# Designs tried in a protein design chat: miniprotein binders against p81326. Part 176

Target 1, 226 residues: p81326
Amino acid sequence: MLHFGGFIMEINHISKILEKEREEYIRNKVEEYLKQGFSKDDAVNKANQSWRTYIGHRIQDVIYNLLKKFLKDSGLKVTTDKALNNRNLPEELDKVKRLIAINYGEYLFLPDADVIVYKVENNDIKIIAIISVKNSFRERRFETTYWKLKLKESPVTSHIKVFLATPDKDNEISYKCPNGKPKKMRIILEYELDGIYFLKEDFEETEKAKHFGKIVEDIIEISKKL
Key: E = the ipSAE of ESMFold2; O = the ipSAE of OpenDDE; V2 = 0.75 times the mean of E and O plus 0.25 times the DockQ between their complexes.

## First folded at step 14 (miniprotein)

Design mb20 (at its last look DockQ between E and O 0.78; V2 from the best seeds 0.79)
Fold by ESMFold2-Fast, scan of step 14:
Order: structure tokens, then C-alpha cells, then sequence
Structure mb20 (fold): chain B 226 residues (1-226), chain A 85 residues (1-85)
């Protein structure tokens, strides 16, 4: 690509925009809660809870639109878990849903797949990747890893790449540690998952843990090998 | 000028760049460059719609951040549209 480096840098700039929004959002929400009579500690906690819910939806929307726009002409299609949960599904999405569903005896459940990338060749559907968006790891630390391990159990789903996308603003799994090993959770997630895309600037990059801006090219490269 | 005025100025700049890209694409002979330019335009249009949501919410400072990013994607599209094979 003629502008490859510039493209990645501009996608990575989304991380800076989200951080600027976080600072203003939290400040304003803390002020609102203080005016309602909450203590300073309660106001801060409520503001952080509000931010996590709000930004999760924003990041999912950004990733969906980014992949949909830039994968369109590569023979790749993009959908969401929200679309797959519609009562009446088009035939194509019904097939996508069945190809990512995990069997629990008489029940089928979808993995936690916020964004799904697939291709259609000769009316056959091949799932390429699922992306899970996480803003906090406190209560759902290994949820994405659980779904990856379940998908590996079936020949129908074992080829599906599972990616985590996260701003990790609380530094729960990103690190910049000159004298130590990465955090245990980071080690486990990186080992079990196919990749982690960080929506932040400051972390130690590896072959599997990358700046978010690389996601488009990585998915295109994976699709060519299938 | 206010942040709202700045946001409107950037929106107008984006519209002008879009017109320049449209004219440049009529002269582009490389189908791969045309496809990449179109992808950049579509994503920039998404960012503009996102910024408009922030403006409707009375948040012009954050809207400006998204608009400036949209303009940079449009500038990349214009550069590609003007490339020679």
C-alpha cells in the first residue's frame, strides 16, 4: 500500500480521541453526581461505571464500521452479535449464526462475538474472525479465552480466529515493565487468543499484541490463507 | 470563533475535499487506487456522521476531534486519487 504507514497511524489516533473524551466525560459526570449529593468517592465510581458502558458501544461501532468499509472490496463481509440476535434472520446471517454457534447438548449458544468477519465463496460461508471488545477485566477476565477454547473443540469452528480489542485504560493486561514479566492475565490471554489489539499508545508490542491500526491488514492477510 | 463555528468550518472543508476527490477520480486509471480512495471516503463519511451526533448532543469539542480525523482520511483519498499509474 502507497500510504500504509499513514493509514495505521491515523487509525491509532482513534485511541487519543477516546482518551480525550474519557477525561471530559468523567470530569462532567463526577460534577453531575456531586450536585446530586453523592460523596466524591461514589461520584467517581459512578462516573467510571457510566464511561465503561458508554465507550464499549462506541468502540464496537467504530470497529464494525472500520472493518466493513475497508474489507468490502476484499470479498469479506462484516456483521455483529446484535444483528445475529434478530428474530427473523436473512438466510446468509442464519448460516453465519449456525457456523459460530457452540453446542451444549440440545442447546446452541453464540460466543461473545461483538464483530464477526466472514467470506462467501460459491454460496459457502467461511468464518474468518470474531472480535470481542472489552473495557474491563475485573468480573469477566477470561470470557474471550473461554469462547476461544470452546470454538477449538469443533472441526466446524476450530479455524476461527478470536481477537480481543481493548483500550485497557486501567492497565489490567497491558504493560510497560522493564524489570518484570507481563501480568498473568496478559500472558494467558496472549497465549490462548489469536491476537490482542490495544486502543492505547503505551504498551510493549509483540507479534500477537499490537496497536489497533494493524487489524485491517491482519484480517486481509488471514483471509488470503483460507 | 466558538467550537461550534470551528466544527462547521471543518465540515465545509470536508465537503470541498470530497468534491476535489470526485473530480480527481474521473481521471484515475488505476482500479486499486480507486477502490482504496473509495474505502477512505466511506470511512471518513462515517466519522463525519459520528461527529454530527456529538454536535447534536452539544459536544462540539469532541465532534472537532472526529471531524479532523475525517479530513485526514479525505486528504489520503485525494492523494491516492491524484496518483499516476
Amino acid sequence: as target 1 above (226 residues)
Amino acid sequence: GSPIEEARRILEKAKKILEKIKEALKETGDPELEKRAEQLIEFAEYLIRLAEEYLEEGRPKIAIEWLELAVRFLQMALELARKES
Scores: ipSAE 0.799, ipTM 0.909, lowest interface PAE 0.5, mean pLDDT 86
Fold by OpenDDE base, look of step 14:
Structure mb20 (fold): chain B 226 residues (1-226), chain A 85 residues (1-85)
Amino acid sequence: as target 1 above (226 residues)
Amino acid sequence: GSPIEEARRILEKAKKILEKIKEALKETGDPELEKRAEQLIEFAEYLIRLAEEYLEEGRPKIAIEWLELAVRFLQMALELARKES
């Protein structure tokens, strides 16, 4: 168990570091948009929107690299949907791409897959898990759930675990029933997904809702059963 | 010192810790702890590269934050390596 109390704390610190960049980023972007001729209010709104996109990509990159390093010695490989968005893929990644594709009759589409964990055994690829990394839930709140349900519909993809990783900085899904009122988003996400992993300490822990520090072990355990 | 100088100082500290880990790992007898230490090192090295990108962008303050995090991961690795020796 990477129950290094220290490891959990440092994982939480990742989100804190990323949020420290916000003030500077917003200030610089506001100035940029003002120079482009936008009003102050428009500049602020555009800067905030830009920040959400920027920070989302940054946290995804950090989590990808974390999982890549900590799963490597278990014989597990990690890639991203971005890496699969190429016409000239190596054979291995081309197989990975095909094995996560969702059938829509005339078309195949990939689910949103910020991180894809797979193993290679005897030249056979097995997809183990897809991890969606979200900094906030202001947009596309149930998109991960949609992809989980679609993956479940095919015997080719039904075994793939779908996890959500988030710092949940706005406490949108940290608790099921704060103040006695059910949080619809938390309840639905926890019900439909295979797990939710929090990059923070202040959340309601359940069998499916865990600290992000447990995700590596959980993925390794799943990989042994496939 | 300037934020750039501070970043450089922390980077040098990280390098020194890395050398200590390498020395400690030579005496390790537990393959599992060694693997864990190596994972921590590799992640710390990623964080160092990330910090260097911020330095290149002229953002030394945030680079320092990443470097400090890297150092903490390296310290964890060192502790694991020493526990094996």
Scores: ipSAE 0.791, ipTM 0.908, lowest interface PAE 0.6, mean pLDDT 91
Fold by ESMFold2, look of step 14:
Structure mb20 (fold): chain B 226 residues (1-226), chain A 85 residues (1-85)
Amino acid sequence: as target 1 above (226 residues)
Amino acid sequence: GSPIEEARRILEKAKKILEKIKEALKETGDPELEKRAEQLIEFAEYLIRLAEEYLEEGRPKIAIEWLELAVRFLQMALELARKES
């Protein structure tokens, strides 16, 4: 049993640290692009785009390492979509890849699953959950729900829990009815997904919308039922 | 003190806390508490490695933020090992 209140508080601090880096990062990138001959306006736009990619990858790496460390002693393993796209996969990861791939007739594609949790029992692999890490919802707002629906279409993948992890700094999905009006994106994401885990304190908590620090216990409990 | 000197101070603090955790775990004899403390330690060690990458890049102010977070996870592990929570 983790010290629940303190664990959640410190995990929420991760996104705060990344935001403190933002000003320095953007300043350095603007200088870099100006040296390459871009105008000031173009350099700023490119720096902001670079930041969004950087922070997204950093949040994913931190979440991957957190889950790997805290799930290890529960018999659960963690991998990433990047690792599954490597050319020379070990047999175990090749099986994970094949167990989440979706058939589109003549084509076979992986869902957009940033982090994958699975277990191995007697050399059999059971996929427990996939976690999509989203820093913002400015584009492809419902991509994660699409993948959940596709995974539900087959009995071999229908058990897989699909979670969204987000700092949601701009409050795009933090509340169901901000100002008394239903927020379509929050309502649909919560309805379709198995859970939304927030890397911040200020959001409307429900049965499916929780502090990110609760994800470890939730995954462990799900794994016991499978 | 410089940011690099502050980072070194925090690293030394982390080492001292880790020693205290190891000593406290000898007294518990509870394997579940030991596993939970070890998980917190391993994540703190990841955060320290991340901070060290920032130091190598010449970005000690951000490294300090990650180091302070690592220390807080170590403090949670120590609290757990002492059964004070």
Scores: ipSAE 0.805, ipTM 0.912, lowest interface PAE 0.6, mean pLDDT 88
ESMFold2 (binder alone), look of step 14: mean pLDDT 81; pTM 0.772
OpenDDE base, second read of step 15: ipSAE 0.791; ipTM 0.908

Design mb21
Fold by ESMFold2-Fast, scan of step 14:
Structure mb21 (fold): chain B 226 residues (1-226), chain A 85 residues (1-85)
Amino acid sequence: as target 1 above (226 residues)
Amino acid sequence: GSPIEEARRILEKAKKILEKIKEALKELGDEELEKRAEQLIEFAEYLIRLAEEYLEEGRPKIAIEWLELAVRFLQMALELARKES
């Protein structure tokens, strides 16, 4: 029962555990930088930057493992951008890489696809979805949107669903009109992307903005139509 | 007790729940419920491995948070495993 309230609640709890780790991590990194001779303000700024990188990798790994475990019995496979950037790529992953690559004339580039869901049928690969994982929206806010629009331009990639997964700790995109003021980031991301999945309790839920625990069944349903 | 002792107690609790799930699954005649229970178990096992990584790094308080979450997923799996088909 992946849609029962208990499952969704426990998945949301992942965000709370990560937030507890953040406070300890920042304290330790600030102390480290102070010992290196940085000012208090510089130490805090460097510690926050270090945290953003560290936790980005952690939450991507958690999402990857969750999707891998819950999609395996639906004939779906999960990989990562890190796996696709390995020097020695298995034939299957090389095909996945080629099927998500975007053409810029003489050049091919991969989209910002932290986690990729695909299926294999009669040795043919069908890409189902890519998930972009964002812990913060300070920089490259519409990068996921850019890749969605580029994927739409090719008959090879136009069917691929593009999702955003985020704890959105700073409430950057949790509400469309907080205090009566439209949030461009939330409105544009929801409009252009195929879905936003929140790892948190409180946000404005819509047809496209959902609790992360709902992503498994959504991906399975999409796969059945392809 | 110390955080390390608390983490060890939660690990033993997880092992006991896993044993109960294995026993309940033998009596369960529902393939879909079995698959869902196994998915929950595998994710819980991932969370336990993650917690063990934190313990190795000398971070038992964060490890306990992940272990408690793993136990809750195992409890969900046990409830499904005991569900009447």
Scores: ipSAE 0.799, ipTM 0.913, lowest interface PAE 0.7, mean pLDDT 88
Fold by OpenDDE base, second read of step 15:
Structure mb21 (fold): chain B 226 residues (1-226), chain A 85 residues (1-85)
Amino acid sequence: as target 1 above (226 residues)
Amino acid sequence: GSPIEEARRILEKAKKILEKIKEALKELGDEELEKRAEQLIEFAEYLIRLAEEYLEEGRPKIAIEWLELAVRFLQMALELARKES
């Protein structure tokens, strides 16, 4: 397994590189919005919002590709909720889509699933894990927890592991009790989710809170038990 | 040199490392190490493509950062490929 001390360090660089883009991105977007006739303050605000969306997608894409490459030799397949958002899906992906769907009575909806890990055995699909990738927790802090709880309600989806991957740039969930004060968000997320994986070194490690470098191994191990 | 020139330099470095890895993998008898090396290579290749996208967007400084990361992954792959030699 890729327990390379070097691998862990390089994972940490992913988030650092993404953050280096911010200044240039904001500058370019501000200029763009100014040209569109927005005030300076509005342009800055819009640029910041655009950045949050952009960087969120970028980190998700990098993590998706990382997991796809490092899980493939274990016979595991990786997809995304975006890939499932088509009317005409290959049979395999259509099955994946149905196997992660949450029942709301008259309607079926998909959980937020930035990365979906599954295996195919004898033409049967087993969903192994859903990984939510979050760059920051400014919005929808417990959304991943909501989906975990919803998935747990059905025998069809209750076995699906739900993981959170984050650089936690703002140290919102890196420690459980900094300065003796419990961080509600960390405690709840760690309790409700099957694991939290950090793309950084400065965090409180627990049984469920690990460095992202361990996620591949953990997923492979889970897949062997299904 | 210019950021674009530096990006090109690093890209060429990455290509040279890839060639070295291919040669080393031919002599590698450990299937598990080979798989691990291939995983690292494939991820590095993704990062190279990502860097090329940034270059096309006229953002060579960020492209360089991704290329440097790619090179480090390739170096890790090369080290794995050479451990059995």
Scores: ipSAE 0.785, ipTM 0.906, lowest interface PAE 0.6, mean pLDDT 92

Design mb22
Fold by OpenDDE base, second read of step 15:
Structure mb22 (fold): chain B 226 residues (1-226), chain A 84 residues (1-84)
Amino acid sequence: as target 1 above (226 residues)
Amino acid sequence: GSPIEEARRILEKAKKILEKIKEALKAGDPELEKRAEQLIEFAEYLIRLAEEYLEEGRPKIAIEWLELAVRFLQMALELARKES
């Protein structure tokens, strides 16, 4: 499979390219906000906030397209939570939406599902995996864990694998015990989630913590067992 | 050359590689062909992404995406050549 060393190396470049964009993006946004009449400090703060949102969407889009292309020939389909936020959904996507919904009594809510992988067999839809894509862990550190736990509470959704994909540029979860001190977030995320996939080389590999290059194969293997 | 000119150069290079790959994929191992096609499709996505950056007047970052696309295309070409 796609385990050729070249593919892994090229995946690592995705995050590097995204990081290179930051300086230009910030500069342009600062200029824009200054023209709108904001102070320099306010402009910088707003630019940084805008960047976080922007880069988050960019990495999600790249990963979505990557998974969509590399899973296609395996008969697997890929969608996003954004695609499900329409009033008039095709029947297939409406079913997908219902199959990932979490029950809160009077309300049904969707988990954060940046990427949703599913298969269609004999007009039956099976949700295989949800991939949460995080560029950084500054906000909502355990949100993915929350959704995993909520999905486990229902027999309808308990089989759904929940994965985290991240470049972890700040090395928040790359190692379990750097300098002999446990990184709680890494340990908890690895324990609660079905897998963590890194878009980088410098991380502690375990059974659940792998390079992102392995995610396609892992998803295909899971799909064969469902 | 200017960043825009360099981006255009790389884009043309990518397109030429794509043509060569399509010619090479006509006979071979169906599994390798599928893998090559996946790499091509992802490279095409990256090319479109780079074109968006070019339209936004950001040729420097466009070049980075184009170079990545070319590397994926080269990988696909290598797979296609092994099938022949």
Scores: ipSAE 0.613, ipTM 0.849, lowest interface PAE 0.7, mean pLDDT 90
Fold by ESMFold2-Fast, scan of step 14:
Structure mb22 (fold): chain B 226 residues (1-226), chain A 84 residues (1-84)
Amino acid sequence: as target 1 above (226 residues)
Amino acid sequence: GSPIEEARRILEKAKKILEKIKEALKAGDPELEKRAEQLIEFAEYLIRLAEEYLEEGRPKIAIEWLELAVRFLQMALELARKES
């Protein structure tokens, strides 16, 4: 088991690096769009849209690589939503996709599973966990909760743990109201999900809401019980 | 110094720590070796990420990722050097 406080603090420092990058990224993209002939207002709007897409992919990539490197020696494998959406899937990934996909008549949807952890035992695949990565909660605050509830409806998928990973830079779910009560969104997410992992230092931990650095050990412990 | 010079200095520091880890692991405990290897592989990912930022002309952000990589390598070195 990987137990040391320095590890957790360094993982959480990733959030601070991403914050520093935001200012530089926006500045550079605005300059790029101005060079292409866009107005200042259009350049700023396009830069902000570009940042929202870019930062989501960056956080997902970092989390994917973190889990892949630290879970490999526990017999666990890690894949992504992007890998599962390829037309020509390896047989193993095709099986993973089938074990988490939800059918809506003519349409097949994967849950909001930016990162998926599974194991292979005796040629059978067992899905351990799905991690949804969110950098903002304004428009899609309960999307991860929706997928958790859908997965619970089937005996095939009801065992799958659903985790949220978030920097929560705007204190949307790690802030308490003046009376000490958590915000409604935090209460609902923590109640319905199997865990929330914060990429930040300044919040109150609970049984389900933890520093992101703890996710590796938690997943290993879950996998031992399956 | 310039940010690009600082980034190159940190890259060289990372390479020196990697060499020290390799020497320490030759005499180390196999269990600690696996943990050190995980830290090294993640640090190597962070170094590759930083190199992408350098190629994009973004040395200030590259420095942030490189400093984090060095800290993970220092953790790996500490584990590799633990006495039983």
Scores: ipSAE 0.730, ipTM 0.887, lowest interface PAE 0.5, mean pLDDT 84

Design mb23
Fold by OpenDDE base, second read of step 15:
Structure mb23 (fold): chain B 226 residues (1-226), chain A 86 residues (1-86)
Amino acid sequence: as target 1 above (226 residues)
Amino acid sequence: GSPIEEARRILEKAKKILEKIKEALKENPDDPELEKRAEQLIEFAEYLIRLAEEYLEEGRPKIAIEWLELAVRFLQMALELARKES
């Protein structure tokens, strides 16, 4: 029990560390853009946009590596949509790619899948879960929900669990009914997704909304049922 | 000391903890699950160390220190698990 508590606390530090970088990053980028001839306002805006992209990738990478390490001994494998964006894939990854593809008639497209968890049994690949990692919800708020719904439409992909992992720094989805008013985004995301995992402590816990520290155990449990 | 010197200090601390973990794991584990968990923590800590080194290479030692400190905490957790098995 004590070790689990410690683990949860350390997970919360991941987001805190990433946020500490923001001030320095913005300052440096603003200076860079000013040197390029942008106005101060433009430089600030560009720096903020750059930060959003940068921090988004950073948190995704950290979460990917965390899941990769903590799921390894359970016989589970982890990859990313980026790793699948190659013309020449190993057979295993090519199969993974095909098993998460969404049919749009003449075209197959991949869902946004920051992390893909799968298992290999008897040379068969089973996709277990897709984890979308969002640092903020300023853009594409329901994109993960869209992909979940699309995956649900096919018997090939309907079993795939879709999770959202977020520090939710701006408290956009941390509570269902703050001040007695329903938060539409939290309610919809929790309803449509298989789970929301928070890299923070200050949130309303429910059956589907949990601390990120529980995601490993949850994925392992799901994998045993597939 | 300078942020770079502090980063080096923490790296050395991490190495010492790793050595202690190795010593603790030399004894036959009574609980294989705890050993696996310790190994997972170690591997993640090693990733964090690599991440910190990238920040150092970028000339950002202050952020590197934060990642190194986090890595050390994970290693300490691993050490505690390893000692419980021994």
Scores: ipSAE 0.784, ipTM 0.903, lowest interface PAE 0.6, mean pLDDT 91
Fold by ESMFold2-Fast, scan of step 14:
Structure mb23 (fold): chain B 226 residues (1-226), chain A 86 residues (1-86)
Amino acid sequence: as target 1 above (226 residues)
Amino acid sequence: GSPIEEARRILEKAKKILEKIKEALKENPDDPELEKRAEQLIEFAEYLIRLAEEYLEEGRPKIAIEWLELAVRFLQMALELARKES
C-alpha cells in the first residue's frame, strides 16, 4: 500500500517545501547578521553557511519522524545519532550505541548514522539499518561508503544495512550522461551501499536506487529475514 | 484572507477529515491491517501539523501552510484507506 504513486509523490513533495523555505530563511539570516554589525557580503556568506546546516537537520528530523510512525507496527524502533550522543542514555539506547560503534584501537566512534532502525527481541537488540542523509555531494561524497566498509569488517556489524537518503537537488548522482552511463560517484555509491533513496521525482529507478517512499517496506522486509 | 486565516482554515479541514475517518471505520468491516496503515498516516500528519505550528510561532505562516496542506493530503489518504477506496 505505501508503494502507491500518491504516497511516493507526497513524500517527494517534502523536498519542494524545503526549497521554498530557502529564500525566506536566507533573507531572515542576512537581516539578523546585518543587525549584528556584519558587512553585506559577510552576512550573505554566513546566511548560506547557516542554511546548509539548517536544511540537513530539517531533512534528518522529517526522515526520523516518518520512519518512526510507519515502522512502529512492524516491531521496529528508530533513533538518531544525536540521541546516542546525549550524556545520559537510557539502557536501550546505550546498547544500540555499543552495537554500531566502530573500534579504532583506543577509541570508539559512531558511523555517519543520522537515523538508526533496530528491533528489541527478548531484551536483546538487533540493528537493522542505518540511514545517512546527504543534501550535497560536492564534499564528503564517499563518507557513507567508508562507514559501510568499516561496518563490514566486524561480525557484530556486518549484517547492518547502510542506506543513503538524498534530495540530490544538483543531479549529482541521479543524472545520466547522454550515452546513458551513470556518473562515477553514482556507480560507486550504488555498488557499495545497500540502497539509495531519492527525495525527488525525476530519476530512473534501479534495484538499489529508489524513491524514498519505498524505504519503509524495504526495511520491513529486511527485518523479517533477521 | 491572511496567511494566518488560511492556516486556521486548513486546520479545521484536517479536523473534519479526521471525523470522516472515524465514521468510515465504523461503516466498514474490521480490517486490522488497513486500520494500522490509516493510523500511521494520521500520526505522520499530526507530526506535520505540529511542525507547522512551530513555523506559525516563529512568524512563518507561508511555510506553515505548505506543511499543513501536506498533512491534509496524508489524512485524505487515510480516509481513502478507511473507505477501502485504495
Scores: ipSAE 0.765, ipTM 0.889, lowest interface PAE 0.6, mean pLDDT 86

Design mb24
Fold by OpenDDE base, second read of step 15:
Structure mb24 (fold): chain B 226 residues (1-226), chain A 86 residues (1-86)
Amino acid sequence: as target 1 above (226 residues)
Amino acid sequence: GSPIEEARRILEKAKKILEKIKEALKEGVSPEELEKRAEQLIEFAEYLIRLAEEYLEEGRPKIAIEWLELAVRFLQMALELARKES
């Protein structure tokens, strides 16, 4: 048995490594923007914005690859919304795209789906879960909740589990009632979503709020019920 | 050594561990489940190695080293699983 403790610890290192890059990245970007003629303050602000975008993509890619590798032997497939942004999709991915689409009357739009987990059985595709990966909650705090609620509105998508994965480095949602004060965002996200998975150790564990190390097993279990 | 040299050293170490694990998996009639877990760890470690190589190509050896060290730890976990099954 994978010593569950060791695996959990290594998962926590992912976020730590990504954060170590910040200082170097910011410095390099500041220099770049200064060379472009921006003021020091503007350069710093732009560098910080660039970092948020960059690190967000990086953590998503790492989590995608992690899930892809650890779900593979369970017969589960993993893709991303980015992979679905193509006019000429393979038939399988085209079906996946259609099965996660949200109806807005005249238009169909995709939810934000950093990771999509699905299975193929007898040429039928079943969407199992969508995982939103958030490095921070500075922007669009309830975006994942919005998509969950939208997916629930259709019998085509209502079964799809929506999970949030985050290191929550700013402790925005790690605890429900720190110092006796309710954290609105944690409470709402935990209520509306099917699960929150933390890439850290210092969080309040509940039935829905778990360490990220449990997400693979949870997804596999869900897949067996579909 | 330079951060680049250190990164290269760790990369070579990781590759050697990968080879040892692959050999161990070939010899072992391991329970199917443990073998699968070992393979998963190996594949993820290989991804991390590729990620580290990208950082090296970008001239960022310090971050590359961190990813390589993480990869090595995953490989060690895989090796331990493979040994227990043999």
Scores: ipSAE 0.569, ipTM 0.837, lowest interface PAE 0.8, mean pLDDT 89
Fold by ESMFold2-Fast, scan of step 14:
Structure mb24 (fold): chain B 226 residues (1-226), chain A 86 residues (1-86)
Amino acid sequence: as target 1 above (226 residues)
Amino acid sequence: GSPIEEARRILEKAKKILEKIKEALKEGVSPEELEKRAEQLIEFAEYLIRLAEEYLEEGRPKIAIEWLELAVRFLQMALELARKES
């Protein structure tokens, strides 16, 4: 396992950096929109929408580079859904795409696979894990769960681990039973998915719901059993 | 000093730690596993430094500093591993 000298704690510190950036980003975007003539309420709403889009890409990039750097000596490779949507796909990535694509009659769709971990054995590809990044649960809240259930249906894809990574800024899935009332979304996501990695300090930890810094060692351990 | 000056100071600190890691790796024969771990930490720190440079180019030195300080901490971990002998 890749745990030593505060490694997990330093990876977890990324959540604090993202929060500091959010404060600066929102402040600057609100000012920008106000100068464009938007009302204060509209400026704030537009700034928050802009942040959610922006930070989603940043989190995906960080996760991709983290996994790529720390998994390389474990015989694991990492790619992204963006790479798989390129017109000029290398043969290896074309095979990865085929192994995760789901058939809906005349259509093939990729699952919500922002980051993909796989290995190559004797020129064959084996998909290890898919990581979906979510910054908001207002829309498409069970999209990752839907993809997990679809992948589980096929013997070709049923072994693939599906993880959610989220800052959960609005505390939508941070606790299972806040104030004694069950949070359906948190309970269902934890039950159906293979893990949830939080990019935040405060949440209810379980065997499946962990601080983001655990993701590297968890994937390495999973890969040893496949 | 300005945030830009602080960012430059941290970049220089990172450069010095990288040189110390290079010296430690050349000096003694560290176990291969520790050398691979150190290399992984260095490569991730280099990614964080490139990320911080993007923020500097965007005129966002305060956020650049956050990423640079994290990069330095990963380099310090790499140096510690590079100096370990069996």
Scores: ipSAE 0.792, ipTM 0.901, lowest interface PAE 0.5, mean pLDDT 87

